# Designs tried in a protein design chat: VH-VL binders against Imidazole glycerol phosphate synthase subunit HisH (hisH). Part 11

Target 1, 225 residues: Imidazole glycerol phosphate synthase subunit HisH (hisH), of Colwellia psychrerythraea (q47xb5)
Amino acid sequence: MTSAKNVIVDTGCANLSSVKFAVERLGFEVTITDDITIIQQAEKVIFPGVGSAKHAMKNIKAKNLEAALQGLTQPVLGFCLGMQLMTESSTEGKKSSTEGNNDDNTSHIVPCLNLIPTNVEPLKAQGNRLPHMGWNTLTQVSNHPIFKGISEGDYFYFVHSFAAPISEYTIASCEYGSTFSAAIAKDNFIGCQFHPERSSALGSKIIQNFLELDSTELNQELVNL

## First folded at step 1 (VH-VL)

Design p09 (from p07 with heavy chain P101Q D103E S104D W105Y Y106A F107M Y109V; framework fv_narsoplimab)
Fold by ESMFold2-Fast, scan of step 1:
Structure p09 (fold): chain C 225 residues (1-225), chain A 120 residues (1-120), chain B 106 residues (1-106)
Amino acid sequence: as target 1 above (225 residues)
Amino acid sequence: QVTLKESGPVLVKPTETLTLTCTVSGFSLSDARMGVSWIRQPPGKALEWLAHIFSYDEKSYRTSLKSRLTISKDTSKNQVVLTMTNMDPVDTATYYCARIQYEDYAMDVWGQGTLVTVSS
Amino acid sequence: QPVLTQPPSLSVSPGQTASITCSGEELGDKYAYWYQQKPGQSPVLVMYQDSKRPSGIPERFSGSNSGNTATLTISGTQAMDEADYYCQAWDSYTVVFGGGTKLTVL
């Protein structure tokens, strides 16, 4: 058994080398793994996700990771789809239709890990292009420890067509036709809709804040947005 | 270096099934942020998109040709396969495969193209 | 299905500006992409996400997209720019190409 202080969960969906590089550039060691014991014994867990929520959940279940992830008590940071998988459900799923709007082939609701009690739904872009792709600002930022050195108006990189709405779990917001959760958190589970590994110095700051996080700081009151 | 290469060229008789293989190098077909598209171009005519596939087997097909097209992948061989049934002379074209990236949705690297001729 | 309409041909003198248009219903609500194709060659991406230039594409190439029309603009047009240009957009996980514009530099 190999022990690791920091881990990146390998859900089997993507090449995770860019996330590993982002962590290592900050001077931290990190291990990519799907080993339940190594994940459970880690001090910090990074949970990146790419692609379809349905496919990701299928892979998580196939690797017997669902219960292990739900039982984690150490800090966990999800990126993009990783954040979405932390919610109760997503309307995102596998698509088999070339038309996209064919009701007969519409993707169904995908149950997720239910770590943070909110849901993912299509982004209400109200005339703006989808996906929401590119650099955009955080419109409101809470006092959450992950945001040390981060301010309202700071730019992060987004690529998404689905989003969690504003709720009591929102710790940062973004506006793109409508206001949505740029980040959500409950207890030890923290998710960012943006991509810290691609968000320049500010994204590196998010990762650094997470890796330097003292778990006692997570019990502080979070500002509702 | 990222490269894509189509099989062929190929001669197909009317009513037969076309099978084309795209061999990729320099990226993984298991990467959910990467996809492969098939595009064709009849002699002297416009580009026409046919199908794409992403790593989690998310597939899309041109609506007018959906019943004739199948796209699949073999990650062990680094190959994406396009199958098209009931070929007819109007399907004669140069067929391309191209990489698409989730991040920008651009088809940034294209194969050389392969000529498919449908004749009796 | 949305249709992207391009003028079939455009002629410009060397050094002048070429503006190639692509029209489609509510195209400005989608990202537009542009490909250059020279005879006997594969298409080459020259513009993505309306106005972003890939590495290796000269600064004289620029793009815009608003309302129903996307435009690829080539300033100081050179003989080497003579080619067919195709616009492209994404629609619900499908790809639509325009009919192409043959740019002649005389």
Scores: ipSAE 0.006, ipTM 0.448, lowest interface PAE 12.0, mean pLDDT 84

Design p10 (from p07 with heavy chain I100D P101Y Y102F D103W W105G Y106E; framework fv_narsoplimab)
Fold by ESMFold2-Fast, scan of step 1:
Structure p10 (fold): chain C 225 residues (1-225), chain A 120 residues (1-120), chain B 106 residues (1-106)
Amino acid sequence: as target 1 above (225 residues)
Amino acid sequence: QVTLKESGPVLVKPTETLTLTCTVSGFSLSDARMGVSWIRQPPGKALEWLAHIFSYDEKSYRTSLKSRLTISKDTSKNQVVLTMTNMDPVDTATYYCARDYFWSGEFDYWGQGTLVTVSS
Amino acid sequence: QPVLTQPPSLSVSPGQTASITCSGEELGDKYAYWYQQKPGQSPVLVMYQDSKRPSGIPERFSGSNSGNTATLTISGTQAMDEADYYCQAWDSYTVVFGGGTKLTVL
């Protein structure tokens, strides 16, 4: 019997220990795996990621995980790059010149899993330092079940240079020079730009809410930002 | 002032395990903007990156050496440790630790380097 | 691992412009970094994120990065600029260095 109730998808990250330990500290068992059958049969799927979308998508395709992830019907929670991979595409680009603000921006568009129909683009930091790194607040928070016990003004840990813009799929926002999606959701797919596993008690609450999520709660009317 | 200092120099016999410690000063390893890499340079040869430890506790390794390398940190001691198993004479090099900013990527401060000699 | 290719050597006369290239697949989609290393010394950052100079680096140093090639340009090259120069890029949280270019100022 190789079934697992909760799984962490092995996305090719250098180390998945921090996510595993964050789950285990809450009293849940969790298995790190790239086995399609185990992932498909799990009750909850955590989809973490660090690094570039291009490299992560190459790893996902090499492991034959793309179609399996796209077909998941149980709740799925993505962290940081994991959230970004849930979108239609990521723009991994930079300006052709760093001296001035110019519309001649060279970008590489990376097709992602297209689970939530929004896109990831360079964060419009308005002169603030990139990456957006450290503790920052959620500026707006929806009634989505993963946010039970979470309020506007609560601090979460961020480290990113790319972000999804505000859209109909935004369930929490954050401001760093401009307003962006701190979390997005569509159906069973939920993504957080922040790192819950690094966000102390409040991050643990997000993970706990997700792992305790009843699938019927996702059928309720949600108030998006 | 920011400083990084490698332990050593070290003489290692073939098949032994190398352990190097980088002690940092002038910044905290808990600073979310900072990471530390280990980089080596064989005599007369190019710089070769080995391993990186991120401020949020993620790690990365040179693919060709991944099975031999472990990087860790102790924030309370201001130390980053590299271990490398099954040392071979071709691993003889000056080993550097260097600080970077997580996403901006520049190695702005380097240690003085430590000579690791692998010989019978 | 991706490969960054540099010419192994370059020779210029004092006052001439030195252009050191670094070639890699889609390197222009990444940030390039440059380090100067003199004999017996640790590398010193001379250029970061393609074209940004660290404090203390003379304005005669400039950089660019487009397509497959990053370039470090030293205008009015001086004897003190004689050194090995290494380019560097990040590839999905791994680091790649070029093979180095020995700049001789004769």
Scores: ipSAE 0.006, ipTM 0.478, lowest interface PAE 11.0, mean pLDDT 84

Design p11 (from p07 with heavy chain P101G S104E W105L Y106P; framework fv_narsoplimab)
Fold by ESMFold2-Fast, scan of step 1:
Structure p11 (fold): chain C 225 residues (1-225), chain A 120 residues (1-120), chain B 106 residues (1-106)
Amino acid sequence: as target 1 above (225 residues)
Amino acid sequence: QVTLKESGPVLVKPTETLTLTCTVSGFSLSDARMGVSWIRQPPGKALEWLAHIFSYDEKSYRTSLKSRLTISKDTSKNQVVLTMTNMDPVDTATYYCARIGYDELPFDYWGQGTLVTVSS
Amino acid sequence: QPVLTQPPSLSVSPGQTASITCSGEELGDKYAYWYQQKPGQSPVLVMYQDSKRPSGIPERFSGSNSGNTATLTISGTQAMDEADYYCQAWDSYTVVFGGGTKLTVL
């Protein structure tokens, strides 16, 4: 199809230029857009984000993108906050402390797109510094097509203070004081907590695998962790 | 139009610290696609990558040398600086700076190289 | 001690095809890059991402990467192609170079 193309969703709160450059370096063309029609007609959709879930969801709703994103049937790849927005909910500003009052666990919950039925909570870093910032390894990697050429022990770049726990939707894990989902997937929606656009050769491989995905590969039964 | 130029040449005594500056032109050190690497080549030997730096101060170092290496940039001067501590005669080499693209673009432009000699 | 292994030397006659190999266990899932270096000169990029040729590099240069081995192929080799050739790959967050191959055109 001559009208089909790759798109990056403009949520107004992501570093879109770095993602665009990462795609273009691989020889692909990509358009940054918040136009619902262009997004719906694209063959591949990249959904990046940095910052707070509350601000991102406010922008998504203001742009009338919520229903459009929820109705996408083509492959969608989220990075960092983009992955978190794919969940049912994310928290902001609440504490998960061993010595503190945790009765406030329902405070500051931000409803998200609910594309993948898990949630995002403060990372249980067990005394390690937050944010989890820097290079870290994938401890388990599923047989999902996004991971062609990717193995356990491979390094990716992370910068986050919140994470999704291990669940039936986990397709890769990472450890930083506790084990969390490095990537999650359900149907056509795939999310990476790490930043492929900043993860050197291996991050390029994730983006390339995604852009080369045949949509029919996502209709096959996925091997979860 | 893209050029990179290393400072030097330099004579360094054993145990001293090496400081090299790479001055770039034709691209911005604020460009998220672009970074600068330092690569060295001892006389008659292979190329050896040392370090790189990208626009948001994202840095990487050769694992075996990371305790000795520091890379930094001054965007206002279009300069990248490499510092290497505790120099040894075995560190004698031609040192290059080269442009590298973020996320696997090649070394597409190289400086002319600068000779660093470590001797007493 | 580079992780990527290249033959130290290769000789071809003018007009023949030169094939320079680069082997490493992880090359199957990593891109290969190739640099040409003549005596007293800086390296010049001649091939990137396995098989892509930079602007200005002659069509006689081609590349491939299959299994654990990347190959730089120079068809119709000319005297001006005599040089050291280095392969390079990304190793996660770092860069590794091969040991280099001295191409002699006799």
Scores: ipSAE 0.007, ipTM 0.434, lowest interface PAE 10.7, mean pLDDT 83

Design p12 (framework fv_narsoplimab)
Fold by ESMFold2-Fast, scan of step 1:
Structure p12 (fold): chain C 225 residues (1-225), chain A 120 residues (1-120), chain B 106 residues (1-106)
Amino acid sequence: as target 1 above (225 residues)
Amino acid sequence: QVTLKESGPVLVKPTETLTLTCTVSGFSLSTYGMGVSWIRQPPGKALEWLAHIFSNDEKSYRTSLKSRLTISKDTSKNQVVLTMTNMDPVDTATYYCARIDYYGSWFDPWGQGTLVTVSS
Amino acid sequence: QPVLTQPPSLSVSPGQTASITCSGEKLGDYYAYWYQQKPGQSPVLVMYQDSKRPSGIPERFSGSNSGNTATLTISGTQAMDEADYYCQAWDSDTYVFGGGTKLTVL
């Protein structure tokens, strides 16, 4: 028995049913799985996440998914924590590393999958309340295929206290006290800080663009911001 | 507007079990990275963290009280429940529930608090 | 897990600067948070991640955290600032509060 065309990676996340519903509303079939073979053979992979990066990385390693995810060559779309796990590392509230070669309890930085070489740091909200929770606009939008029909000023739903800074991998930006990456991409890996599955018609458009994506569109010239 | 409200006030006899419910409004308990903590304050004393629960059902308890504490949530009712066994007069305090962001590690907003009196 | 020590009381005159300290071993390696509590009321967050003010908190409130000491500074102290102030830090999935400082403005 062979592959599912579209898969949602099961990282133990509570958002899986809402993501599955968002995909199925568009007329696509999708399978939730943690099976390495099914994930590797899929044409499209959705990588959602909710909760702590440390907890998610422990689960990924326990399921032997780390190397499998790093080796994917088909398009992969991460949502929220899923985007954060695609980066090199995430900070978890502690602001500096401690000298002395101590155990996991002294680690301030959570190593992630390093699919896109940027980092996740506390959001510089400049007096605005955290988490950044609610509807907010994309301030800049690249010509990346995921953004067909999406423009500067379009609203998406955010809920986060940590963000990736603007970098060469940024494909959309947002402002909440400071400017941060609303979406990042490198090669076949695409991540959104916002929740497309909860962003109404525009969020559905992101998911549709991803599921309709031809692999040749990702092999074209650089489309980053 | 986000609000949290504790059940009570409550009078508990020594050795009995305390059950407190926190009703949450203005956000879902399934919201990414969000959670609820229970914190208590004995009369005229400092704040003391007891337990938290996050949207992914990740739980943590104050080490010294871990054997006595249970935290759970009902996302459909948008409620968090704290249970504390074998109550003692020293456990008399105002009990608060408060919203916590996993990555932010601070409490905002706080409920109004509920007085729990342990007396024979 | 650090023990957070605060002076139990501090008195300042209106218009003067109040500096409330919170001491703990290597506290500067953690984020510090501050809560204001008035009699009969719930605590209110007044400073987060060492030096950031929540929306609605006056700019006369500032914070710092280095070495073993975090400080909440209130410039031009007003009668309305009279309250108990608690520092808080996060360590290994545990949240630690200081003993509290009663600020009197006379």
Scores: ipSAE 0.000, ipTM 0.475, lowest interface PAE 13.0, mean pLDDT 84

Design p13 (from p12 with heavy chain I100L D101E Y103W W106G P109Y; framework fv_narsoplimab)
Fold by ESMFold2-Fast, scan of step 1:
Structure p13 (fold): chain C 225 residues (1-225), chain A 120 residues (1-120), chain B 106 residues (1-106)
Amino acid sequence: as target 1 above (225 residues)
Amino acid sequence: QVTLKESGPVLVKPTETLTLTCTVSGFSLSTYGMGVSWIRQPPGKALEWLAHIFSNDEKSYRTSLKSRLTISKDTSKNQVVLTMTNMDPVDTATYYCARLEYWGSGFDYWGQGTLVTVSS
Amino acid sequence: QPVLTQPPSLSVSPGQTASITCSGEKLGDYYAYWYQQKPGQSPVLVMYQDSKRPSGIPERFSGSNSGNTATLTISGTQAMDEADYYCQAWDSDTYVFGGGTKLTVL
């Protein structure tokens, strides 16, 4: 029932107070809401999340948010699970071989919002402890507007056991036993695997860049990693 | 140092409601992907999972007991609370709380357990 | 989620290999976990995500999980390994424990 310029989507899957505080600390007003009309009319949408993709997608569908989120044309920024929900699917559990196939089949695929055509899979940590938890560097950073003032080697805070692989949608990379997408983007949808709200001054810079983003900047040609 | 500690021990009469509190330290109940389960073990019997709550307030329950169980958390007190209605002598067991995260290391830290005895 | 079946007991001599099985329909589609419990004590995680050892667990503990069967293997079994062992699987929002295996070291 209330209009808002900036919104944080309340999917019922996240503790959103720290995200709200991070935005307000920068001098912006922001509203936490699950109201479809308020979300659709907002100028900027933040889509955070924690937990499993399966439970998050169940909540999104129960709140009738799936189609609304898929139809957004304004800039949308996802954090951590929010980024993962922007992909085609997340793999939870293990592959199984059915119908006499080799181990190519998986029975634990979770369909997500399909906003950015990549997938989430278990992080290939190669002996390093999971979750990937703590401060780590961006190994490659594109010229995407979200990264104004951000450079290769800058530290961000990560907490995750699943990741999107490197693809044409990767706008920043990170390495933890293997190289994965620290951030992905397509059109108005931008996702980061790290937690900007917990990444100190550099994380605040990401949020500020997003809230100051002009839609014309998203229509410019960006270099691939 | 990570610790979990159950309230009790408790004596409960048949038909009464059980309330147990798990107090955690060394981590926050708001930590991404972190959660706490309640698990019980009747004397000389197997471990039985009862209920789980994650930091984002996602909850799940053992199907056969779902109508009797409620799990909740108070992040400001670092506590997870289990209630179980209509107690029966068969519910006599040691009750544990244990830490678990999404896609993680299993139940990696356990409380000492608390004995719940149901008798008249 | 599958019902998990373990043998109730297993006896080995010191220095021998103990293999404790956990069976369930399509168990290999789930991550398996193993817990050691000694009398009067809380369970201790000894194996997670099928085959990974927690810090402090000896290298003689190993695990596997494929098809319908998960296995905890203890090589060079020692007297201190005598305990009840429980397998556990996780599917989405539910958790299931096996019936437990009492390992006796003769």
Scores: ipSAE 0.006, ipTM 0.511, lowest interface PAE 9.1, mean pLDDT 85

Design p14 (framework fv_narsoplimab)
Fold by ESMFold2-Fast, scan of step 1:
Structure p14 (fold): chain C 225 residues (1-225), chain A 121 residues (1-121), chain B 106 residues (1-106)
Amino acid sequence: as target 1 above (225 residues)
Amino acid sequence: QVTLKESGPVLVKPTETLTLTCTVSGFSLSTYGMGVSWIRQPPGKALEWLAHIFSNDEKSYRTSLKSRLTISKDTSKNQVVLTMTNMDPVDTATYYCARIYDEGFYYMDVWGQGTLVTVSS
Amino acid sequence: QPVLTQPPSLSVSPGQTASITCSGEKLGDYYAYWYQQKPGQSPVLVMYQDSKRPSGIPERFSGSNSGNTATLTISGTQAMDEADYYCQAWDSDTYVFGGGTKLTVL
């Protein structure tokens, strides 16, 4: 196949090699790149990330990738921080308010790519240790094509302190003191809070399902969680 | 067991550049969600954060000192280096490196023993 | 320019409760952390995320954080608790430390 068919976006993330290996062991070729033209021409785009949303957005802007990523029409799959960067914003340094208030302090809000209209906030762990680190189950799973062969109760590997809440964009949920979005999707943009590249056979199945997607499958109705 | 150890102690002349090395043991500087901060404490005064670096090479500096500070890491040696230019007698302090445990919520769970930096002629 | 204010000193008798405060605008919106520093020693984390104790920290240490004030409470204070106590929060780009409170157990 063409070397531009499958792409991993180089966001400066330290785990790019593990993502590349996860794709290649399934029999697919993939290219790690920050080249806008190669990314735009790819059939499938994987958007990984670890660490700070602020640092990742700084790198995306420095590489002039922001507009290019926002304009992608082919399927895009984000992992962990990559999912979080697909939202409107991430809150850093602040805990979530119990109730809304009219204090508009935007200095702690990190604007993200705004591909999926939800937001990332500190995980409400209810006395459980942060980060949420280790194996945990999907509590609800939608009919989204990336979940072919994946069921409620299946284990995935998580490492995070921030999460997107349950919304109309949730395609899988998880519980760790509170219920949060394990995966979100809108149109061609799909994000997983868990790390498929570290989630054994089931994580490999998510990656395989994504790489085998066709445009017809994304036009199907999805069950909201 | 996790340990961090600062180089020194160091005597620096006014206007010279300070270089401090933090050697870490018991965890890798490549570990997701972990990093190293540098903090200083002048004799009898409060703690003052200077800079941090995370496993993904994300860096942050105290705004008031940003023009004087550089932080870097060498993952093969498991070391973090802090450089501070144009040293002044008021920069005399005990300098600490500490592990930042949770990248989503920034705090220091393990501290080095500290190293005395004296700025005098 | 967030500022964390601590009383510079506090004296208690052995067995009394020590209440060390840390005040800052909307501090309850942030997680507060507490460090204990004994003379000639490095700081030790004694409270994280407002109210959680690290392994090895005695049960007599507790914490809270709401509104503008975080509090570190030491019940049944012992001579060994005599130290400087610093609060800390993370605000966007910076670690903010309080000025420290010297706890004397007389």
Scores: ipSAE 0.040, ipTM 0.599, lowest interface PAE 6.3, mean pLDDT 85

Design p15 (framework fv_narsoplimab)
Fold by ESMFold2-Fast, scan of step 1:
Structure p15 (fold): chain C 225 residues (1-225), chain A 121 residues (1-121), chain B 106 residues (1-106)
Amino acid sequence: as target 1 above (225 residues)
Amino acid sequence: QVTLKESGPVLVKPTETLTLTCTVSGFSLSTYGMGVSWIRQPPGKALEWLAHIFSNDEKSYRTSLKSRLTISKDTSKNQVVLTMTNMDPVDTATYYCARSLYDYGEAFDIWGQGTLVTVSS
Amino acid sequence: QPVLTQPPSLSVSPGQTASITCSGEKLGDYYAYWYQQKPGQSPVLVMYQDSKRPSGIPERFSGSNSGNTATLTISGTQAMDEADYYCQAWDSDTYVFGGGTKLTVL
């Protein structure tokens, strides 16, 4: 066929079926695609992901999606890893298994899409266990349109060991040993560290708010936390 | 009910390539927050993790064996495949596939019965 | 790669408490998991996320994890608990198993 109103980007790294089901359950049609033309012509773009930023970026580059994603002007919503890929870079911090101690001081920084100028770093859990896993509350929530009907203290599902720090792009925060960005946004790009697709009514509300979003609402002044 | 079943048992000659298939029933390999690992156990020895594939097709491998291992999945057949090149007698072991879930903190909650892989001349 | 060290064997009398340890650098910063394996059988998950029991695992099984050491504790140990026990941790995108502890109930 030709075009689609709502798309889920097939980066080769995303659990696409679960995200598709979450959208369809709300009464919306959505197409999974890696076709640059279909993605560019869509009214709404969902950018999901789980796993590591390194492998995701490798797949994005192999599919020639990097420039296409960077050029999108319609609303884009990233979930979990999708949010992390929207930043400038991610620090994976994975050490090689080698003889000797030469990798003790090494880290791997993964350049990402640089859509929102912040970075992903190891979560400063202050003795709490990693990953940060399970239900946790939003400690602060901005007036961003994605949060219509969402309040401080509302529970969302998290599974992560890396996080973006609080910055001018933070639109919701969460605390797990330290305070980090539960969601970030710049212009048409919006990312959630939590998993809205995980069957909760509040998560469904985030997806619904995004799909019903009028692009003119993103031209409003975004209030920082 | 959820089950995982390994192909085999298999006899492999030194230097040959091993291919094992894990057939999954009762859940989809595209299910969010789920993955499948291959784990082996030589006779009388410890469990040794080999490779993992996530529902999003992201893969990870034991560093010391990475050059010999390939893991893949076929969601339409609901199968996970492990390939291991250049087999050696020390690779003789029972090979398991096991499911992991984000909800259980990546625990291996369900294991296959295991399949014996013997490497001999 | 973290290395997980377990004592190779542990013996207890029926009714006594068995404490099986798993040591690794800063292991308390990560979740620990425990598997029970009886001869000729597949491993069975008996403890996840340090201290949570799967459905069907008796309440006499408990777990803890702090500093460098995770512990699986079996209170009122029974003959049916005789098995090999393996600890496991998740580090980034790798899974690491301990060497295993053979629990004997004499």
Scores: ipSAE 0.006, ipTM 0.482, lowest interface PAE 11.0, mean pLDDT 84

